# VH-VL binders against Large ribosomal subunit protein uL10m (mRpL10), part 55

Target 1, 224 residues: Large ribosomal subunit protein uL10m (mRpL10), of Drosophila melanogaster (Fruit fly) (q9vpl3)
Amino acid sequence: RGKINIQRPKAPHYERARVVAVTQPKYPELPKAKSCFKTRAERTQQQQENPYNEIIAREVRNWLDHSRLVAFFHLSSITADDIFRVRVQLHKQNLHLKSYGSKIIEQAVKNTRYEAIVPLFHSNHCIVFSPDPEKTAALLRIVRRVPQMVLLGGIVEETMLSRNQLVAYAQMPGLHAVQAQLVQTLSQAPGHLIQQLQAHQNSFVQVLDVHAKNQMNEETPKST

## First folded at step 16 (VH-VL)

Design kc2 (from hb46 with light chain N58D)
Fold by OpenDDE, fold request of step 19:
Structure kc2 (fold): chain C 224 residues (1-224), chain A 118 residues (1-118), chain B 112 residues (1-112)
Amino acid sequence: as target 1 above (224 residues)
Amino acid sequence: EVQLVQSGAEVKKPGESLKISCKGSGYSFTKYWIGWVRQMPGKGLEWMGIIYPSDSYTRYSPSFQGQVTISADKSITTAYLQWSSLKASDTAMYYCARHWAYSSFDYWGQGTLVTVSS
Amino acid sequence: DIVMTQTPLSSPVTLGQPASISCRSSQSLVKSDGDTYLSWLQQRPGQPPRLLIYDISDRFSGVPDRFSGSGAGTDFTLKISRVEAEDVGVYYCMQHTHYPWTFGGGTKVEIK
């Protein structure tokens, strides 16, 4: 019974290949986010005071309020397919890529703690949301492979961070790891203190002994 | 632990007013939505509306718009569903449930049975 | 309003056998950003509803792995790989992509 080469499966017989091709479930192409293809002009035209804008603004606020990690990106010339690919990768990590008009964002964050983000939305942009701040490293790893996405900054645990600060944050050990390190350090601290205290005492005793020996040697009258 | 605790069963007459409550605990009440769902006896679930307690932003189903009022008091982490004038057709189980962006109605109250009988 | 149609209305199942419930929406549940907000709920007799699946296929915390969700656009499916006695109840699909949010009519799962 010939070893089934799992690395190079023999092409199925023509008839079987036809049946497989026809029976392959056509998964509906995930709708290419039409929003990513809208030119700045198209996005601006749709921003007329439409009750719909309020709904979208509320959605934006909802994402902001529920997210512990928010990252802002500038989008350079990127294709819909590339965006889709990135979206899928991000989604696997529970990272949600969204794109909104600048006016909608402005409306959404008006009179809120997020108002400071408005200046970031002067060009083509996208936002990535996550409920987990520990996903920052994963986010940056994914986006590194997408040169069209330029990190502008973000919000982590309700704190606004610059690009550099967000990168630094991603390099930090997780909270639990830091806690573990802290506990370890604290557990070692008494031992180190005792060692240092003992070292100083021992050094002091040694100095005293040397002094005592020197004094004894000086008191030994040179028997002329 | 996240919990939603609803007020007890109510027996009312047609024309009476009623306000039932849903108290949230074990989470930040102002950061999550509270939805109300009706279930008539032996029937399915019906979405009535939803409120964001932080600013009391509310959305209603068209079927329930003007029929009920959804409100919240964030100081006591409680959401409310109220009727100005009950009808016999309002007899049902009413559920409150928590909602947020990264899931759905993830936690539910135990339900409040409202019986309207002449 | 988006109408959610569930089939079958009743699903008698033998213990240990698989069950499948279908939910069809009258309109696409895909939002402009590509997200689809479809959830599955379980309601056991005399109990409040419980979340099983959100975002089509994501399992809620504490939900057994025998439950799985799939689908896209307008057609969605909940599968139970091996039905247990505790799985008896009514199952609902829910869309929350568009207002007003709407539930399916429910599917009653019973043991034969």
Scores: ipSAE 0.836, ipTM 0.926, lowest interface PAE 0.6, mean pLDDT 87
Fold by OpenDDE, fold request of step 19:
Structure kc2 (fold): chain C 224 residues (1-224), chain A 118 residues (1-118), chain B 112 residues (1-112)
Amino acid sequence: as target 1 above (224 residues)
Amino acid sequence: EVQLVQSGAEVKKPGESLKISCKGSGYSFTKYWIGWVRQMPGKGLEWMGIIYPSDSYTRYSPSFQGQVTISADKSITTAYLQWSSLKASDTAMYYCARHWAYSSFDYWGQGTLVTVSS
Amino acid sequence: DIVMTQTPLSSPVTLGQPASISCRSSQSLVKSDGDTYLSWLQQRPGQPPRLLIYDISDRFSGVPDRFSGSGAGTDFTLKISRVEAEDVGVYYCMQHTHYPWTFGGGTKVEIK
């Protein structure tokens, strides 16, 4: 009596296999439960048809158009509370933290000068807007304390800047400071030039005087 | 200095068309919104709509949708509010105001008084 | 539409005394991003409206420090620490968080 190998049952005889195959209850295909998960296509279509998306897209565009400073950040595992804290800090500096869906951003910037920013929005992201480009340094200072916010790049005065360029920009002296320095430098330049020109003339006169004195000394006969 | 200068007072009859203007100066006209606000005699302020002059994107209050047309000519930095057919109920002061994303209606025109009487 | 309710309708105030105006919205004015777009405007007799406060508490340029705004969510307050004669007029709250934008009914500030 061959030990029925429970772990590897021998394939049933052909006739039995046929009967089993035919008698397998055809379970009615469970109505494909309308997967509560709208297919990506359905979600996309619903998003396209939602007049609300257009409004939000327009809002995004509005912020872009009215901002002289725009900074893009990746968000890494940040909590809502942390975001709120950062938002409050930024707001005190007239920096406005916003978060939008990638599709909305795409829609907003489509066929605009901002279209180049679309690749930055593949993951969780936020945008900081400011009307004042001088706030770049303040922005970076605040964000440095938030490791979950990673600077990706930005727009300053309608110019797209890389992360490194934005950091460099923040380190630059303010326009007014630079202007002041320029004015100071320019105001000093004529004086320095005059001094240099006069220095050469004075030196030449001194050399001539020394030469003249030496000649006079040579011409004085030693009255023996 | 930022200024919004509106067209002068208008006296019209019911059924007449009207277009009033708001000229912006002292700022980049295309970078700010222009809103229109109605104030009926002795009443409060009513938001009518807003336009972005750069691309003429316009939004209306539902109560004013189809009743008025808001437009802008960026070449002359002017926004417009127009009626195809005035009603007596349109008698009011109309203000244009600049809107900025980082503030609100920050600068206002002097207002245009529209009187519609038989 | 969001209804903005201001109280009181009229606020007679003695010169040098404080005034307080309340504005309540029928819905929260907090946007999904946490921003609240509430403004206060002043309209003096025979003049166009003037912006006083934006973003609940930020004073517009040139606005005296005696004006202050506060609030959150649905309840907002404009305070005048010391009412001056020039402060006579109608004050409006405005929400521009949601379309359509709406104004409060106004509060008339008068000198007793």
Scores: ipSAE 0.802, ipTM 0.902, lowest interface PAE 0.7, mean pLDDT 87
Fold by OpenDDE, fold request of step 17:
Structure kc2 (fold): chain C 224 residues (1-224), chain A 118 residues (1-118), chain B 112 residues (1-112)
Amino acid sequence: as target 1 above (224 residues)
Amino acid sequence: EVQLVQSGAEVKKPGESLKISCKGSGYSFTKYWIGWVRQMPGKGLEWMGIIYPSDSYTRYSPSFQGQVTISADKSITTAYLQWSSLKASDTAMYYCARHWAYSSFDYWGQGTLVTVSS
Amino acid sequence: DIVMTQTPLSSPVTLGQPASISCRSSQSLVKSDGDTYLSWLQQRPGQPPRLLIYDISDRFSGVPDRFSGSGAGTDFTLKISRVEAEDVGVYYCMQHTHYPWTFGGGTKVEIK
């Protein structure tokens, strides 16, 4: 009786294999939102001055106005599946990945404080929005694993930041931690100042004491 | 604390004009949308429209387009719903609610009861 | 307009038992970017509506853990794991993915 190789089970009989194949629950493939990956060309063709553009522009503005963290990314040959994976990860952190055409962005930010971002949108881009600036570190951690997403810059608390500045920001301790550090520093500052101010005086006193001791030792007659 | 306070109950006759108010407090009024929702007696909720107080951008439900006017005065953090000519069918509770991108209608007014009777 | 259909119309529930409310949309509520804007609201008798769930499954601040939302595309569900007396009221689903925004017809939760 041949040892049933548990590690390499013999392929089931053809009929059994067919039954198993047919009975395998076909999990409905989550409808891949095909529409998100319209090529730049397809997006440009749809950008006819359609009342729809105004609606989308307003949407973009809405996201910008409500976001305390906005990050801009260049997309380099990313697949729909990869985008979906990233989106799911971001969403778990209350980070919202969106993609808009350059013309829509331009329309949305025209005559606003965000007009300076328009030059960033010359190629395939995506934007990540968050109401929480503390999520910057989480965002960067997630995107680091996605080489197709290249950070270009962002907006934090209504301030435009370069890529490097965003990275630096993400490395900073939270506001409360910074406040605590400030309090500690301020509490130590007076003590340190006093020590420094007294250091010379103390040194002088020590020198005088040594001198006095030496003089006393010289005046002690060797009692023969 | 975020709060929306609506004007008091109104009793009107058909053909009269009416303007009800919704005052927001405890948040930046210009950064959030204000929506209006109708609830007829014993019925469900109906979205009427929404306004962005910062620039007064407004969208209406087709069912309410031309029937009502939604406006806002950001200086006093107040949104308005108005009728030029009331109908008996306008008898309902009207709610204002705050809306923004990262949630939904998260805060609601207490409602304004409008009764239109002859 | 997107029609939101809720079932059941009325849900008599025994205290401590679970309740489930379904909401079906006439069209997909998935936006081109994959986001779905579906919310659940609770309206207690004589009170204004209250937000329970947004973005299908996210609980609004202060909402008890016994409330949960699920679903995708056109089918959505609100679940109450253990119904309490304070849960009596009418529940509404709302879509705000497409204009005009629309509400479901409501589901009345009552205590048997």
Scores: ipSAE 0.823, ipTM 0.918, lowest interface PAE 0.6, mean pLDDT 87
Fold by ESMFold2, fold request of step 17:
Structure kc2 (fold): chain C 224 residues (1-224), chain A 118 residues (1-118), chain B 112 residues (1-112)
Amino acid sequence: as target 1 above (224 residues)
Amino acid sequence: EVQLVQSGAEVKKPGESLKISCKGSGYSFTKYWIGWVRQMPGKGLEWMGIIYPSDSYTRYSPSFQGQVTISADKSITTAYLQWSSLKASDTAMYYCARHWAYSSFDYWGQGTLVTVSS
Amino acid sequence: DIVMTQTPLSSPVTLGQPASISCRSSQSLVKSDGDTYLSWLQQRPGQPPRLLIYDISDRFSGVPDRFSGSGAGTDFTLKISRVEAEDVGVYYCMQHTHYPWTFGGGTKVEIK
């Protein structure tokens, strides 16, 4: 038995090399003709889906612009009948349950302050929209009975709130001005999600900065 | 209160151009879609297309793609429907209507009658 | 394109009696976001259309409670519990689930 070496091939390889050598030269055929030619149906679908994404993203933007309450949930496996019943309960409270692809959400919030929410939509999710932020308590009461919907956070009066901040907001019935002040106070102490994203961004910038400085040291010569 | 006020009736000849208007007031114009709907004489309603005035994104019904131009000027809260070359078959009543997330076409203009005849 | 089929085409109704208008779509109107976007419009003679019902059953502001909507999937109904003289006109269903948006052919409600 000898020393173990991952790089060293085993004994049959000289016979394998011989078998490969007797194989006649491979003609450069067949080009995968089907991969080079799109069907009319495939081309039409791709074209329609691109305009579909554009208009649906603006529909989502319109929901965001008109909703004083937006709540984000992780969605575990749930039957269509169960989610339909939840949707009906929420609708009675002017709460609108929706789900969109992450690409559409990304387009909808592009160039807005809400870009930070995009990572929440890489997993299975749903969103609840409402024009009535007073309905936050009703939302949380209904979804407590739905363990498949796990609250991640939300937006109230255009301010991002963590899960705990949204729960705290929901427990403050009363004057609209008091609720607005609470949201404003909570927004000045942002949740750890934003802080974690900021830290990752700073780490990436630091790596790029070190790389850029190394390049500058290599390119110190004067040009004539 | 929300209002959509359209430009007045037009009598035109085939081949002429035309631009009709729909001015929105009483609401935040850029937060709502404006749609255009045609009603041919004695017929029902046809959706022509819709515009999002915030960025002027426009979507047309296939029946009207390339036949009309929908546009908006958000500085004067006005949407437009335009023909480069009218046909007699364009004789109809044209409505604008407002659309948004929480309802449907909730407010309608009074209509603009376009008559195209030799 | 989604075809919206309304029945009846004409509905003569005795004043004070109910009227029922059916709208059937060629495809499900449940959108990929989970909601159904079916509306009912009223067009009185010589007037623009006005919104009555949206989201299948939600009554628009200022619409009397004698108007109600129901349905699911492909089959929808507008009911007028007691027809009044001002209810004369043409009623349209409209879907905005799928692009292009489409209307039903209309149902003319008349007083017998």
Scores: ipSAE 0.777, ipTM 0.909, lowest interface PAE 1.0, mean pLDDT 81

Design kc2 (from hb46 with light chain N58D)
Fold by OpenDDE, fold request of step 17:
Structure kc2 (fold): chain C 224 residues (1-224), chain A 118 residues (1-118), chain B 112 residues (1-112)
Amino acid sequence: as target 1 above (224 residues)
Amino acid sequence: EVQLVQSGAEVKKPGESLKISCKGSGYSFTKYWIGWVRQMPGKGLEWMGIIYPSDSYTRYSPSFQGQVTISADKSITTAYLQWSSLKASDTAMYYCARHWAYSSFDYWGQGTLVTVSS
Amino acid sequence: DIVMTQTPLSSPVTLGQPASISCRSSQSLVKSDGDTYLSWLQQRPGQPPRLLIYDISDRFSGVPDRFSGSGAGTDFTLKISRVEAEDVGVYYCMQHTHYPWTFGGGTKVEIK
């Protein structure tokens, strides 16, 4: 009785194979958890069929108009769970992570000041919105821990910034700090001027004193 | 300070036209939505519609679509709600409210009472 | 249209006691991006509505800490930890996740 090769079982008889093939329980494929991030293709298809495209486009515009900080990210392969975690973290900082189809974005920004952002949306992407530009540093801190999110650029106070410019902006002291520094600098300017003016006066007085002392020494007759 | 000031109370007859106003101040008028909400006497709040003053994009509740017109003049930071022909059933308090993407209807007008009686 | 159902219709409360108002939506208010746009408004007698809570649980500026919002999906709750005399009025939930935006029927809070 030949050793049953457990590693490469002989193909069952044709009839048995047929029965096994027919009796194999078709387990319903667990509905693939609809990733909150639909593929570009899925988004495009949905956009064509969805009567709400205009509504979504308007929503995008609304976010853009109400945001003082907008950051654009490329998304590499990321799990739904990871996205959810990031979203929660961002939300705690009043940062709102959104994802829209490229066509919707194009529609939303067409003939607007935001039209220049369209080239950024050629692949999987997400957008983070905030009403507070001071949250830029917080945003960057959070996303640094998410390698799947690659910063492409953004908008701060209605100004388009490159990736590098956004990073630089995040490193800058807050507007209030800058203003405070400016006020401090301006407040010091008069003091410095006064010091400089006084320095010249003081030097002049010193020179005069030295001259007066020298004259007094010349007038003292050597009493032999 | 953000303020929405609405026009005064109106007493009209059925069939008359009416336009009430909501003036916004203390904020950038073009960057926020203005919504209109109806409250019939002793009843709850009803969303009528919203307008984005920057480009006058408007959305209506289906129940109010074609019944009223919402408009805005950004030059004077004013939103409008108008009827071409009033009905007795239009008797209500009408509120305008500012809507912001990061919150909700955060600031409200004082309301305009519209009374339509024969 | 999404129907917002508030319970109870009337809530007589003793001063200093807590109050709870429920709001149920006929459909999920969770958007595809996971955000939920539910707000609570207070309308005192003879006054316009006032925003209390937005995004389910965030307090609007100037709103006392005794007000709190919670919930998810279709079930939402407004809680007042200690009712004060000034809290008398009608409270409304509002969804603005889906058009048309809709309000609840309102809950009247009264002092016993």
Scores: ipSAE 0.801, ipTM 0.899, lowest interface PAE 0.7, mean pLDDT 87
Fold by OpenDDE, fold request of step 19:
Structure kc2 (fold): chain C 224 residues (1-224), chain A 118 residues (1-118), chain B 112 residues (1-112)
Amino acid sequence: as target 1 above (224 residues)
Amino acid sequence: EVQLVQSGAEVKKPGESLKISCKGSGYSFTKYWIGWVRQMPGKGLEWMGIIYPSDSYTRYSPSFQGQVTISADKSITTAYLQWSSLKASDTAMYYCARHWAYSSFDYWGQGTLVTVSS
Amino acid sequence: DIVMTQTPLSSPVTLGQPASISCRSSQSLVKSDGDTYLSWLQQRPGQPPRLLIYDISDRFSGVPDRFSGSGAGTDFTLKISRVEAEDVGVYYCMQHTHYPWTFGGGTKVEIK
């Protein structure tokens, strides 16, 4: 009886191999957790002229119209779980993360003031909406921790901003702070003006005094 | 202050046409939705439909589709609900309400009572 | 259509006591993006509805702190921590996640 090599078992006889192949429980592939993010292909197939697309397009437009802050992000190899985590964090700040197909976005913004954003949506992307432009700093803080989210640009107060401009905006003092600074600057302006005006007058008076003194000295007859 | 003011109570006969109005003020009328909600006497609220005044995009409840027409005139910041032919079953209070993406029906009109009787 | 079922139909409450209203949806109100659009409305006698809560738990401006909303998926709750006389009326839940938008049947809050 040949030594059963436990390390390299002899291939079973053809008939046995067939039986084993047929009796191997085909474990149903666990339904791949349908990534909450439909693959680009699935998204494209669903984008057929379905009345549903119009509804979604209208939704996109609605978010755009009602938002004072809109930020556009590219998504690079992000998992559904990661997106969910980010979404929760954003939601706590009243920031709403949405993802739409490029065609839907195109349809939504066609012939609108937002048409310029279409070139930003050629790849996997997401949009963050907020009614509060002051949340820009909070948004950027959250997204900094998510390397898979790359800021492309945004819209603040109906103005389209580049990535750099949006970052700069987030660093700006709030409207109230700017107003306070303006008031301070305006309050200081009259003082400086008065000083400058007085400086010229003072210099003129000094010159006149010197002239008057010189004239008095010339009129004093040397009493020989 | 955001306000929605609706037209006054209406008493009509079956078969008559009716158009009631909802005027918005204190906000940008074109940036918010206006919805219509029916409340039959002693009953609950029923969503009828919604309109976006900016482009007059309208969506109806299937129950009200073809039964009523929702429209808006942005120039006078007014939304409308109209019937071509009233039925006794149309007797109800009708509310208009503003809808915002970041909230819900946040502001409501005072309601328009429509009575349809023979 | 999504059916919104409210319980109880009537809630007699003693002044100063808490009240709780449940709203159950026939389908999940969670949108594909994870958002849930559920609102609570109050209608006092002879008045139009008033928004109390939106997005399950967010209080609308001017709404007292005694009102709170909670829930997820298909089960939602409105709580009044201390019922006041002015709280008498009918309360409605509303879903606006899916078209058509639908209201619950209403819960009448009365003072005992």
Scores: ipSAE 0.788, ipTM 0.896, lowest interface PAE 0.7, mean pLDDT 87
Fold by OpenDDE, look of step 16:
Structure kc2 (fold): chain C 224 residues (1-224), chain A 118 residues (1-118), chain B 112 residues (1-112)
Amino acid sequence: as target 1 above (224 residues)
Amino acid sequence: EVQLVQSGAEVKKPGESLKISCKGSGYSFTKYWIGWVRQMPGKGLEWMGIIYPSDSYTRYSPSFQGQVTISADKSITTAYLQWSSLKASDTAMYYCARHWAYSSFDYWGQGTLVTVSS
Amino acid sequence: DIVMTQTPLSSPVTLGQPASISCRSSQSLVKSDGDTYLSWLQQRPGQPPRLLIYDISDRFSGVPDRFSGSGAGTDFTLKISRVEAEDVGVYYCMQHTHYPWTFGGGTKVEIK
């Protein structure tokens, strides 16, 4: 009695195959995890119908006005889970990750100093807010681990910075350290100036002294 | 130091108008919200509304919409709560408080007691 | 409107003992961006309210370490590790996630 080849079972008879195919439990397609990120189209449609657009725009303005650090990111194929993970990490550092529709942003920044940021919001984007500009380094450290978040630029202390400028800013010593360095440099400047001023005076006095000594030597009569 | 100083206690009759004030100091007045909270005698806190002094954007609780007017004068860093016609039921302590994005009502005024009696 | 329900209404506590106050919201206080705006306020007798906790668990400046906040979604808790005499008063939770902003009914903390 031939060993039932368990590795390559003979294809069932056509009728059996049909029954098996029909009786295969159609597992409901796991609801495609609706990417928590509504497509741009969905967001735009929701924005048009949302009576709360003004409220949201005001919220954005509020965040901008209270933030000393604002960073803009492009999102490339990021999952909701990834966003959540990043959000948690950022939150621990008092960094707040938010996402808004382009129309809302436009409304929020219309006729304000922030109007220049509108072009950054033509694609999938998120914004990170912080009341503390010193958190820039922490922000960059966290997002380095998230390749789906691409830094576009930011605002630090009401100044718009490019990506490169923001990176450079994060590498700079703290304001206090810079101030301390400045004070040290400034404190040394008067010393050098005084030395330079004194150097000329001292040289002049030396020349005069030599001249005086030479004159005294000429006036000493050779006592024959 | 951040301070909110409210106007003094008011005793009024029904039908009279009233405007109470909340003056902010020690911070940038235009960058923070000012909210008003009612507390009836022996009762809890009730949110009335908020105002953004920079542009005077205002939001009201539905319960207070049309009943009161919240305003601000940023030039003197003062927020206002006003009634056109007081009712006996308006008898309460009224608090102003500062609000912003990274916290909550972090600083409060001392309160203004409004008594409305015939 | 979001209803904030606090329990208990009154909390008699012995000095040095812990106290716990619960606040439950009728709806989730989590915004679409994941932020939750829940605060705890203390009102001592004859005084204005004072902020204790914001963003569920962040202690406001000057607030003693014995106060702590926790929770998520619809359930929030304020804890006092060791109640002191100065802690007597009414405590309120507040949601400011959704308009209109709403307060809990308050919990009176008193010394036994």
Scores: ipSAE 0.731, ipTM 0.867, lowest interface PAE 0.8, mean pLDDT 86
Fold by ESMFold2, fold request of step 19:
Structure kc2 (fold): chain C 224 residues (1-224), chain A 118 residues (1-118), chain B 112 residues (1-112)
Amino acid sequence: as target 1 above (224 residues)
Amino acid sequence: EVQLVQSGAEVKKPGESLKISCKGSGYSFTKYWIGWVRQMPGKGLEWMGIIYPSDSYTRYSPSFQGQVTISADKSITTAYLQWSSLKASDTAMYYCARHWAYSSFDYWGQGTLVTVSS
Amino acid sequence: DIVMTQTPLSSPVTLGQPASISCRSSQSLVKSDGDTYLSWLQQRPGQPPRLLIYDISDRFSGVPDRFSGSGAGTDFTLKISRVEAEDVGVYYCMQHTHYPWTFGGGTKVEIK
C-alpha cells in the first residue's frame, strides 16, 4: 500500500476541505519502522535519568573515538518515511545517522577539543558517523537530495572543519588516491619519480592550506 | 591479532569468593567496552554487565546487580568478574567479550568454567 | 526487559539445504539514536560464541555469504542458504538497543 502523507482537499467540499485541512490534519500511517528520532521533550527526559545518560554519553564517545568522519546537520521537519529512506541510503555507504540530546553530547565531549560543538545540538539535529573519511563526498551527494538536512560542519581525521571546509574536503582527492599515486611514483624511473613526488607534495600541501584557510575564514567576523 | 584470554577453570564451594580475569591484547584496551556473559550448563546466553575500561564505568543487568562486581585494570589490559560469596547456582561458563560502536560483541574469550559444589 | 523469542528451537537440516531462523522482540529495537542493534551469534559445540551478523544484516569479517540477516522493528530472520557441516551449533539473536541487553533462547541447527 503506497500511502503518502499528502492532504488533498476534495473538490466538492472546498469550504469544508479548507477548514478540515487546517483544523484536523491527517496523521500519516507509520511505516513498519517507528519514527527514527525522539522528540525534543523525550530526549530531555532521557537526559535527566542520570545512569542512562552516563552510559549513552560513553557510547557517543565510543562513536567519536572510532569515527574518522563525523558530520553535523540541522534537521528541519521531515517525515519518518523520508528519514528512514535517507538512513538506509547512508548505511549502504557505511554512514551512520544518529541523534542525541545536548546534555549527552556535552558529557561525551567533555575535556576534548570538540566541546565547541555542544551548541549545535540545542535545535533539531542529526549526526552522521563513519570510519571512512573517503565517504565524505558520498555523504554530501546523498544529503544534497534532502533539503531538510542542513550541513553545519564536521570532523575529519580528528580535525574540526566548518561546513565550507568539509565541502572543500569532499571535492579533493581521497587519501587512498594520493597513496596509490605515491606507490606508482615509487615504481617509476628516477627523474619521473622526483617530478611526481613534488606534484603529490604540492597537492597535499595545498589541500592542507585550503583546510587552514577555510578554518580562518569561517572564524573571521565580517564587519562590512 | 585481537585476543581475549580468560583465567582457567575454577572449582569452589558455596560461600567462597572468586575473581576471574579476562586479558585483552592486540587492540587499544581503553577504546572498547568489555562485557561479561553467563551460560549455565545446557542453557543459553545471559548478559551480566559491561565495563568501559577508560574510566571503569560499569553497568549491570538487573538480574546480576549486587550479585557480582565487574572491574578493570587498564594498566595490564585486564577485566575482572568477581563474587564475594558463591552459590551453587553460579555454576556456569563465563565469557568476556569486546564491544564497540561499529559492531557488537565481536571478539570473545575462550570462557572460564566455574563449578560450585559442596 | 526485552524478551527475544527465537523459532524454531531446533532445526534439523539436510546438508546443502537452506535454514531459516526467526527472532521476535517484545518491543521495537530501534534505539533513541535512530539505529537498530540486532545481532546474530553462532556457538559451535564446545566453543565460545562468534559474531555472524550485526546491525540486522551486516556480515562480520570472515563470515561466509551464505549467512544473511534481514528484518525490521520486532521481526528478524537469519538465513543460511546452503547448510554445511561446520554450521552445526546453536544460533542466538541478541539485542543491544535497550538495557539490559538480552539474547534469544537459541536455535539448534543440526544435520539429519
Scores: ipSAE 0.618, ipTM 0.842, lowest interface PAE 1.8, mean pLDDT 80

